VH-VL binders against TATA-box-binding protein (tbp). Designs and how they scored, part 1

All scores and structures are predictions.

Target 1, 182 residues: TATA-box-binding protein (tbp), of Cenarchaeum symbiosum (o74045)
Amino acid sequence: MLDPRTRPRVVNVVSTSDLVQRVSAKKMAAMPCCMYDEAVYGGRCGYIKTPGMQGRVTVFISGKMISVGARSVRASFGQLHEARLHLVRNGAAGDCKIRPVVRNIVATVDAGRNVPIDRISSRMPGAVYDPGSFPGMILKGLDSCSFLVFASGKMVIAGAKSPDELRRSSFDLLTRLNNAGA
Structure headers, positions and changes below count from the first letter of each chain, unless a header shows other numbers; Kabat numbers aren't used for antibody chains.
F, E and O stand for the ipSAE by ESMFold2-Fast, ESMFold2 and OpenDDE, each averaged over both directions (binder to target, target to binder). V2 = 0.75 x the mean of E and O + 0.25 x the DockQ between their complexes.
[cut] stands for letters that were removed.
Atom coordinates printed by the task and the answers are left out, and those that the model quotes come from them; centres of patches stay.

## First folded at step 1 (VH-VL)

Design z9
Fold by OpenDDE, look of step 3:
Structure z9 (fold): chain C 182 residues (1-182), chain A 121 residues (1-121), chain B 111 residues (1-111)
Amino acid sequence: as target 1 above (182 residues)
Amino acid sequence: EVQLVESGGGLVKPGGSLRLSCAASGFTFSSYWMHWVRQAPGKGLEWVGEIIPIFGHTNYNEKFKSRFTISLDNSKNTLYLQMGSLRAEDTAVYYCARYYYGSGSYYFDYWGQGTTVTVSS
Amino acid sequence: DIVMTQSPDSLAVSLGERATISCKASQSVDYSGDSYMNWYQQKPGQPPKLLIYAASDLESGIPARFSGSGSGTDFTLTISSLEPEDFATYYCQQSHEDPFTFGQGTKLEIK
């Protein structure tokens, strides 16, 4: 039996925020921590990466920002604040407040043993398992989450929009697997 | 071990110029922003400016922008503060400091011992 | 510029007692749950030493008797039980926007 209390490990958080103003492409391009290429998205965005960021922030000239690559919600929000600060400091944007929102959390769960997905997939409603197409079993969560379960016992949870949703989804996944005879 | 060592301080007359140096060891400039902060005798701390070593980009306290210039020599891993048109009120200990920024945190984690600048007629 | 105002300018506290220092910013230094506020300790003839960052995070190597709290415009540094080496001048500092600014300092003296 799998332990439903197994803690999921966050590997990526996607969060967004809106500066609610236009960003100067010229000023953004001049920023030392920003990569701006007119060939990328038609020159409508730049990427900000600082040494302290785990990932990067995409900044659109519309003022919309997307943070990716962080391994926690805190780090993800931090990246957005860093991006804002650098934009303001370099005159690419005016002083403003941001309100980061989590859009997606990707996490992994390790069962610590093999999971017989070939045997249990038929017992799990909504499960898709076609080893000829993809080696993992695909499940949908009750919330916005989706699950990938591999025979090795490695699992991926995607789509959670909060840590609570992630925990609930992880518990749900492991419980459903146990009920199916995993 | 991270070390910052300031030098170049001394006595200078009003209107004079002076260049301070900050020799860094135990790390490379490429991953950090470097700052100058000064402290007048018996007074608090005043931010002078910063440089992003990788690109040489600088930002200054508006108070000093017209008189002070921050630069660096990557080959020597040394930070500089060029001061001109010095005034009596510029008398202070000048510190170089390493700045960390990331994940919602911004702080000075390492400071030099400082070098003293005295502007007097 | 953001003005940082500490209170008090000086205080005398006995060994083993609690010390509390306040720092008020002229405008908020917060963004979405993060406070860009730091605390430093400075002893005579020495540079400042980082104690607390992000309002409440303890710097590595700093004793647990030091703690920071607060958000927005109001912040507090607390030393739960004073040790002899804690008598020094303390500064708050904001990293919210340029120019970076410090409080005027609070001198903690032995009572």
Scores: ipSAE 0.006, ipTM 0.568, lowest interface PAE 9.5, mean pLDDT 91
Fold by ESMFold2, look of step 3:
Structure z9 (fold): chain C 182 residues (1-182), chain A 121 residues (1-121), chain B 111 residues (1-111)
Amino acid sequence: as target 1 above (182 residues)
Amino acid sequence: EVQLVESGGGLVKPGGSLRLSCAASGFTFSSYWMHWVRQAPGKGLEWVGEIIPIFGHTNYNEKFKSRFTISLDNSKNTLYLQMGSLRAEDTAVYYCARYYYGSGSYYFDYWGQGTTVTVSS
Amino acid sequence: DIVMTQSPDSLAVSLGERATISCKASQSVDYSGDSYMNWYQQKPGQPPKLLIYAASDLESGIPARFSGSGSGTDFTLTISSLEPEDFATYYCQQSHEDPFTFGQGTKLEIK
């Protein structure tokens, strides 16, 4: 029987923010720690990666920004704030405020034992399991979450928009697996 | 704010191939199931298939499984539909759609304008 | 596959009157107390537009004259007082299991 309170480990957070202004492509091309090339993606965006970032920030000329690669919400929001400061300091954007929003949290759960997904999948409505194509069982979960479950007992939760949603979804996943005979 | 823009439609001969694109903006592409749905002239809606960008896993309407491939490029926020061995009955408007999944609810909340594929000699 | 059957195929209704569209699923589309049933509106030359999700929940920005009801295999879309913009084709759609399927459509026409 799996412990529904097993704590998921966050491995990636995607967050977004909007500068609510256009960003100067010319200035991005000249900035340190920024990669911008008009030939790449039609000149639509640049990438900021400073030494302090776990991941990177994509900056669109529209002013929209996407942070990826951070392993916590705090770090993900930190990347957006750092990108904003970098753009303002280098004259690529005017002084502004942002309100970061979490868009996706990816986390892992490890049961520490095998899970009989070939037997369980037939007892779970909506489960997708075709081992000839892909070794894991795929489930849709609560709210914006999806689940991936491997026979080894390793599991992935994706699509959560907050740590609380992630915790609830993890509990739901493990409870559903137990009810199906895990 | 959310925008989905399909492209790559056109005239193709039976037995030919075509790749459709769907450029996404205004949301985090990787966190949503993305789908293709088609509509033949004067007919209803038909689900083609889906992909979950985080996992790269696809599911297809079995009718298309041998001939169509859904893929993506996360760096371009772009979804693709590769169609092969095309037939006259594949003539349709092809839509990409974003899929929302939540507690007790799964639905297509945003659709593109569609791109037209015509399969004719 | 779950077959979704709409009734009627077409319906002519006067402005200001009530319209009712039925959708029957070949199997239950309920799971754990929720109905995985959606309604879409489509006007000529346009993509579908979500009206109702979870059988009865109104999407943001959709007028209150639209309502949905039902559970299990039997579902109904009601427009309480038709306006000129409501003349379109309506589709039900199940999200209970793959392949996702749509009803054949109901064309709502001015009488």
Scores: ipSAE 0.000, ipTM 0.457, lowest interface PAE 14.5, mean pLDDT 85

## First folded at step 3 (VH-VL; from z9 with heavy chain S30D H57Y N59K)

Design z18
Fold by OpenDDE, look of step 4:
Structure z18 (fold): chain C 182 residues (1-182), chain A 121 residues (1-121), chain B 111 residues (1-111)
Amino acid sequence: as target 1 above (182 residues)
Amino acid sequence: EVQLVESGGGLVKPGGSLRLSCAASGFTFDSYWMHWVRQAPGKGLEWVGEIIPIFGYTKYNEKFKSRFTISLDNSKNTLYLQMGSLRAEDTAVYYCARYYYGSGSYYFDYWGQGTTVTVSS
Amino acid sequence: DIVMTQSPDSLAVSLGERATISCKASQSVDYSGDSYMNWYQQKPGQPPKLLIYAASDLESGIPARFSGSGSGTDFTLTISSLEPEDFATYYCQQSHEDPFTFGQGTKLEIK
């Protein structure tokens, strides 16, 4: 039996925030920490990356920002705040406050043992398992959470919008697997 | 603001190929399942297939499985529909749609404006 | 595949009047107490717009005059008092199983 209390490890957090203003593409392009290529996405966005960021922040001309690559919610929000700071300091955006929102937490769970997905997939409603096309079993969770379970016992949880939701999803996943005879 | 913008439609001869694009903004694909749905002129809606971006898994309407391929480029936040061996009956407006599921709810909450594909000799 | 059948194909109703559209599924679209049924509105040259999900839940921003009911195989979309902007084509859609399928549509016209 799998331990439902197995802790998921966050590998990526996606968060967004809105500057509620248009960003100067020209000023953004001049920022040393920003990559802005007019050929990329039609010139609608740039990417901000600093040494302090685990990932990067995509900044759209519309003022929308997306943080990716951070391994915690705190780090993800930090990236957005840092991006805002740089934009404002460089005159690409006016002074403003942002309200970061978690959009997706991707985490891994390692059961530490094999999971017989070939056997249990038929016992799990809604399970998608086609080893000829994809090596993992896919399950739907709550609130747009998605589960990917490999035979090795390695699993991926995606779609959680909070640490609590992630923990609940992890518990749910492992419990469902146990109920299916994992 | 969530936005989906399809492109790549046009006129193509039977047997030809075409790749449609769906550029997303206001969100990232990783949190959602993305779908293609088409609508022939004056007809209803037909589900083409889906992709689970975070896992890279795709599922197709059996009708299209042999001819259509769904993919995405995360770096461009763009969804694709590669169509091959096109037929006159493939003439339609092709929509990309974002899919939400959870808590007993499963629906397409955002749609692109669609891109028109015309297959004709 | 689950076949979704709407009735009628077209409906003429006067402004301010009640409109009722039926959708029948070839098999139940219920699971664990929920109905995986949605309703969309489509106007010419536009994509479908979500109105109702989970058979009876109103999408945010949709006027309260829209309502959905039903379970199992029989569903109904109701517009209590038609406004000019409500004349469009309406589709039911099931998300119970792949492939997702839509009704053939009901065109709501001004009487």
Scores: ipSAE 0.217, ipTM 0.753, lowest interface PAE 2.0, mean pLDDT 92
Fold by ESMFold2, look of step 3:
Structure z18 (fold): chain C 182 residues (1-182), chain A 121 residues (1-121), chain B 111 residues (1-111)
Amino acid sequence: as target 1 above (182 residues)
Amino acid sequence: EVQLVESGGGLVKPGGSLRLSCAASGFTFDSYWMHWVRQAPGKGLEWVGEIIPIFGYTKYNEKFKSRFTISLDNSKNTLYLQMGSLRAEDTAVYYCARYYYGSGSYYFDYWGQGTTVTVSS
Amino acid sequence: DIVMTQSPDSLAVSLGERATISCKASQSVDYSGDSYMNWYQQKPGQPPKLLIYAASDLESGIPARFSGSGSGTDFTLTISSLEPEDFATYYCQQSHEDPFTFGQGTKLEIK
C-alpha cells in the first residue's frame, strides 16, 4: 500500500510577471548573460540566464517575462526578480516592481516499486490508459492537477498552481491508487 | 465566471470539412480536461472525444477517430474540433464541455451553448 | 462501452405530481463506494445542465425537489412535485469509463 503522505518532489516551476514597460532590444543585445538576436523569433524576446539561476527567464520586448526551470516557487520568483534587476542594471528597462504569478508546478512521486497500471486502469474510474499511444496511465486530479502513472512506479503531477494544491493532489492520487489495489 | 462559447458551425456538403472553435473565459484550457459532445436533431447526446491539454493527449470515440481531430491553441485559450469527410449523420449541435473531478465524482460542470453543423447537398 | 438505457422514453405528468425516470447501465458504474452516474436536464435550444452527480448528490443551485438514487446498474431520478420549468428532456450519464455514455433521454411533458 502506498504512503499518501509521501511528499512530491518539485522538478519545474513556471511563473510569469510583467515589467509594464517596453524593454530595449538594443540594450538586451549588448547585455552579458543575455541572448538576443532580432533575426531569431522575430526579435520579440531575449533570454536571460545569470549564474544565480537554475533555469532561465524569457523577456519579451513588451515587458512580459516567463521563468522556467526552477525547482521551487521561491527560486522561480527569484529568477524573475533577478532578471528584472539585470535589465535595470544594464539600462534595458527602467526601475520597476513586479508581481510574479505561478502558472504551473510539475512534481514527481516515486512509489519505489512497480505499479500494475494495466490492471488498475481497468478498475479505476476515469483512468485513461492506451499503451499503444502512451505508456502511462493518465488521471484527472483535484483542481487544475493531472497525473501520469507509469508501470515503473514513477508518477508525475502537473498543473498545480500552489504548493498547497500540489500536496492535496499528491495525497488524493496515492489514496486513489491504494483504493484501486496498487 | 466560467464561460464556453462555440462557433464555426454551418452548412457543409457531404465529404466537406469544417473547423469548430470553443473559446474559454474564467479558466485556462491547459489546466482542465475538455470534451466534445454532439446531439443530432431530436436525438440524444453522443461523446465525440477528449483532450488533456497539459499532456497533449487526445482520445476519440472510435466512430469519429479517423475523421475528427481535437486540438488546442493555449495562446488564444481556444479548443478546436476539425471535422473532415463529413456525412449526413454528422448533422448535429456540437458542444464543448469541461470535465470536473471531485472526490468520488466525475461530470461535465460547464457546457457551451453549442454550434450547429448541417451536412446536406 | 457501457450502454445506458432510460425508461420511459417519454412521460406525461401533471403539475404538482411526482415524476420518476429510471436509468440502467449495462454494467456496474460503482467504484470504492461511489456511483459514477450523473443526471442532466436539457431544454430545447439549450445545452445540458447538471442536476445530480455521484448518483444522489444535488448540484449547487438545483431545487430540492430533484433527487437521485440507486447504485450499481440501476438508478432513478425523482422530481417530487413538478413545476412548470421542469418540463424538459433528462439524460443519465456514466463517468466510470471511456467512452462516457449517455442514456437516450426521457422527455417529460405536461399532462
Scores: ipSAE 0.510, ipTM 0.791, lowest interface PAE 2.2, mean pLDDT 89

## First folded at step 4 (VH-VL; from z18 with heavy chain S31T Y100T Y110H)

Design z22
Fold by OpenDDE, look of step 5:
Structure z22 (fold): chain C 182 residues (1-182), chain A 121 residues (1-121), chain B 111 residues (1-111)
Amino acid sequence: as target 1 above (182 residues)
Amino acid sequence: EVQLVESGGGLVKPGGSLRLSCAASGFTFDTYWMHWVRQAPGKGLEWVGEIIPIFGYTKYNEKFKSRFTISLDNSKNTLYLQMGSLRAEDTAVYYCARYTYGSGSYYFDHWGQGTTVTVSS
Amino acid sequence: DIVMTQSPDSLAVSLGERATISCKASQSVDYSGDSYMNWYQQKPGQPPKLLIYAASDLESGIPARFSGSGSGTDFTLTISSLEPEDFATYYCQQSHEDPFTFGQGTKLEIK
């Protein structure tokens, strides 16, 4: 039996925020912490990466920002705030406030043992398992979450919009697997 | 507010192709399972297929697997249904629907208004 | 494929009266104590609207006069007291296995 209380480990958080203003491509391109190339995506975006960031922030000329690569919501929001700060300090954007929103939390759960997905997938309604085209069993979770379960017992939870949703979903996943005879 | 708006329907000749679109708002496709369901005039509902964007997977009713392709553009928050080798019996209203899980079951909690496809010579 | 058969095909009922629609699956749509059965309402020119999921759970925003019951292969949708806006076509749907299938529909008309 799997332990439903197994703690998921966050590996990536995607969050967004809008500066609600256009960003100066010229000023952004001049920023030391920014990668901007007019040839990339038609010059519509740049990437901000600082040593303090776990990941990076994509900044669109429209003022929309996307943070990726952070391993916590706090870090993800921190990246957006840091990106804003650099844009403002360098005159690429005017002073403004941002309101970060979590769009996706990706986490892993390790069962610590093999899970017989080949056997239990045929029992579980809604389960998608086609080893010829995809390596794991896919399940739909509560809210916006989806699950990927590998035979090794490694599992991925994606789509969570909050840590609480992630925890609930992890519990749900492991409980459902137990009920299926995992 | 969750909204789904289908478009792209129209008149097409047998053997022709058509691409339907489903524009979503109030949520993002990349974290949801999206389906196509169709309804022939005066008839019931028929499941076409689904896409699981978060893992890059599609699943089809075997009846349509060889002729229909489901895809999406996350940047546009839009779902697509590419139909080929269209037949008269493909005439129907095509709905996009959001798929969800709750209370131990799966169901379609949101539907678009549908777009009409008419296949006729 | 799981075949969903509704009865009756059409039903005439007076306002304020009870309406009962049956849905039978060609095989059980239960698993681990849950029933993978849903009910939808559809009015002319409109898409289906979710009423009941998991056989008996009422979708948010749906009036309490709607209820679902049943398990295994036999399911029932009940409208305790019909309102004018309830006259429509109703569909059952199973989510137990691919392909997802719907009943042929039951048209509820005013008597």
Scores: ipSAE 0.761, ipTM 0.899, lowest interface PAE 0.7, mean pLDDT 95
Fold by ESMFold2, look of step 4:
Structure z22 (fold): chain C 182 residues (1-182), chain A 121 residues (1-121), chain B 111 residues (1-111)
Amino acid sequence: as target 1 above (182 residues)
Amino acid sequence: EVQLVESGGGLVKPGGSLRLSCAASGFTFDTYWMHWVRQAPGKGLEWVGEIIPIFGYTKYNEKFKSRFTISLDNSKNTLYLQMGSLRAEDTAVYYCARYTYGSGSYYFDHWGQGTTVTVSS
Amino acid sequence: DIVMTQSPDSLAVSLGERATISCKASQSVDYSGDSYMNWYQQKPGQPPKLLIYAASDLESGIPARFSGSGSGTDFTLTISSLEPEDFATYYCQQSHEDPFTFGQGTKLEIK
């Protein structure tokens, strides 16, 4: 029996924000810790990675920003705030405030043992398992969440919009697996 | 408010091809399972296929073999159905629908208005 | 494929009366105590609209006069007191396994 209260470990948070202004491509090309190449995506974006970032921030000339690679919501929002400050300090954007939004939390759960996904997927409704295409079992979760379960007992929860949704989804996943004979 | 709007339907000759679009507002496709469902004139509903964008997985009703392809452009928040080798029996209204799970069941909680494809000589 | 068979194909009922629509699956759509069976309403020129999921759970915003019951292979949609806006075609749908399949529809008409 799996313990439904097992806490998932966050491995990636995607968050976004909008500067509500255009960003200077010329200034981004000259900024430290920023990669901007006009040949990439038609010059629509640059990438900011400072030494303190776990991941990086994509900055579009439209003013939209995407934070990836942080391992907590706080760190993900921190990356967006750092990118904003970096742009303002280097004159690529005017002084502004941002309102970060979580788009996707990805977390892992490790059962510590094998899970019989062949048997489970053959009987459990909604289980998607096509090992010729993908080695894990895919399952729709609550709200925006989806699950990926490997035979090794490693599991991925993706699509959560908050830590609370992640906790509920983890409980739901493990309960459904137990009911399926995991 | 969740909204889905299909477009790209029209008149096409047998053997032709067509790409349908489904634009979303009030949510983004990046984490949601999305499906295409069709309805021939005066007939019932028929499942076409699904896409699970977060894992890059698609699955189709085997009836369509490889004639139809579902894809997604996250930058435009738009779902596509590429249809090839069209036949008269493909004449239908095509819906995109959002798929969800709740209370131990799966269901389509939001549907677009549909776009009409007519295949005739 | 799981075949979903509705009865009747059409039904004429007076305003304020009860309407009952049956749906039979060719095999059980139950698993672990849950029924993977849904009901949709479709009015002419409109897309389907979810009414009931999990056989008996009412979707948010759907009037309480709609109810679903049943398990296994036999399911029923009941409208306890018909209103003018309830005249439409009703579909059952299983999500137990792919391909997902729908009943042929039941057209509910004013008597």
Scores: ipSAE 0.585, ipTM 0.816, lowest interface PAE 2.1, mean pLDDT 90

## First folded at step 5 (VH-VL; from z22 with heavy chain D30S)

Design z27
Fold by ESMFold2, look of step 6:
Structure z27 (fold): chain C 182 residues (1-182), chain A 121 residues (1-121), chain B 111 residues (1-111)
Amino acid sequence: as target 1 above (182 residues)
Amino acid sequence: EVQLVESGGGLVKPGGSLRLSCAASGFTFSTYWMHWVRQAPGKGLEWVGEIIPIFGYTKYNEKFKSRFTISLDNSKNTLYLQMGSLRAEDTAVYYCARYTYGSGSYYFDHWGQGTTVTVSS
Amino acid sequence: DIVMTQSPDSLAVSLGERATISCKASQSVDYSGDSYMNWYQQKPGQPPKLLIYAASDLESGIPARFSGSGSGTDFTLTISSLEPEDFATYYCQQSHEDPFTFGQGTKLEIK
């Protein structure tokens, strides 16, 4: 029987912010810890990865920024703030404030055993299982969450907008799987 | 405020093609499941298919699967229904609808105003 | 496919009276104590509007005169005292399995 209180492990947080100004492509190309390639996206963005980042930040010439690869909301927002500071200190952007927003939290849960998704999917309304075209069982979760469950017992929760939403959705997922005979 | 606005309907000849759009505001399609539902003149509602954007999965009513394709452009927050090999029986108002799970059930909690497709010579 | 059959096809009722609409599914739409059955209202020129989900749960903002009941294959929508804005077409819909299917509709008219 699965424990609904099993803590999901956050593996990726996507967050965004806007500098509300253009960013200098020339300065980005010259910055340390920044990869800018005019052949990629028509030169519309660069990538910042400093030693303190778990992931990286994509910076668009428009001033939009996307943080990926951090394993917590705090770290994801930290990457955006660090990218802003890096751009300002190197003259690629003027001083500014940003308001980071969480776009997607992805987490995993491991049952530690096989889960009979063939049987579960035939019983549970709304379960999507088409192994010829997609390797796992898909379930709609609460709010913006979706679940992917593999026969191995490994599970993915995606689409959460906050840690609280993630925890509630994880509890809901595991409870529904238990009720379906997992 | 959640809003869904369909567009792209019009008059098309049998055998023709048409792409419908559904633009969203107040939420992003990428973390929600979206559906297309149609309604022929003076008739009831008929499910066309769904998309699960976060995992890149689509499922269709078998009646339409071979002729219709659902896709999403995240940069525009816009859902598409590509329709091909159109027949007179495809004449209908086409709705996009947001799919929700709650209280042990699934349902469509928001619908667009619809866009009309007419297939006629 | 689960066939949803509504009865009657149309119904004429006076203001302030009770209206009852039946929906039968060709097979059970229950699972684990829940009924995967919803009711929608549709007025001419408008999209459907959710009234009731899970057979009996009232959507927020829907007047209390609407209620749903039933389980398994037999479901009922009841409007306890008709108001002028309630004259519309009503659809039941199952979300138990794909393809999701709707009843043929019941048109509620002023008598």
Scores: ipSAE 0.635, ipTM 0.824, lowest interface PAE 1.5, mean pLDDT 90
Fold by OpenDDE, look of step 6:
Structure z27 (fold): chain C 182 residues (1-182), chain A 121 residues (1-121), chain B 111 residues (1-111)
Amino acid sequence: as target 1 above (182 residues)
Amino acid sequence: EVQLVESGGGLVKPGGSLRLSCAASGFTFSTYWMHWVRQAPGKGLEWVGEIIPIFGYTKYNEKFKSRFTISLDNSKNTLYLQMGSLRAEDTAVYYCARYTYGSGSYYFDHWGQGTTVTVSS
Amino acid sequence: DIVMTQSPDSLAVSLGERATISCKASQSVDYSGDSYMNWYQQKPGQPPKLLIYAASDLESGIPARFSGSGSGTDFTLTISSLEPEDFATYYCQQSHEDPFTFGQGTKLEIK
């Protein structure tokens, strides 16, 4: 049996925040930590990356921001705050407060052993397994999560909106697999 | 050896409340779905609801959803059935049962001895 | 809800004889080639005891004289040669979808 308490490892957090103002493309392009190309998305966005960021923040001219690549919610929110700070300091945006929101947490779970998805897929309602199309079994979680289960025992959880939802979903996945005879 | 032991049954007046317990032992409690099933005197079996231990996810028969609550204490490997607004028709033996999978099906492979609840004026 | 209907409600059979109990579901309890049908035995003052699961698989420790068959909506429990300890009430149960439901029971009595 799989240990339902196996801890998921976060590999990516997507979070967003809105500056509620237009960002100066000219000023943003002049920022040392920003990559702005007018050819990309019609010049409507730039990327901010600092050495302290695990990932990057996409900043739209509209003031919308998207943080990706962070491995924790805290880091993800930190990226947004840091991006805001740099924009404000460089005059690309006016002083403002942001409200980061988690949009998606992607995590992995390793069972530590093979999972016989070829056998158990037929025992799991709603499961999709077509090895000719995709090597993993696809399942839907209770909340907004989706699961990918590979024969190697590696699993992917996507769609969680909070760490708590992620933990709950991980337990759900492993419990369902156990009950299916994994 | 798998064991399920219910307790907490007794006499209660209509409108009253009662909490039943089911102590589980002899198996990995956290990996099974646990259920409550009741049986009125001289009648058949009626599914009440289920819970996944530790996970705490519950599912109820709609008939009882507004009055009954299933919970658990993982540290004690104990299930609970909190019953409120009890009625005479709730008089029954209440069983806890372990739900498992085998050969493509799900079934109750272990049952407690049951605890009797009597609702009467 | 899936309604499980057993027949007969009661059955009198002599020792050593065959007993057959039917269970009909209001809708199919099959999924992906498997039948989510189980049979239980209950004696007075005791909880139900699992006999058959997945329509035809015998629970460990249950005598081979018990057998289950069927698929879809129609299922049968058979006791090939009745022993004194077999006189009890029998229930079918579907695990296909919640709420999980039981048949009304069949009381097997000695003739």
Scores: ipSAE 0.016, ipTM 0.568, lowest interface PAE 7.6, mean pLDDT 91

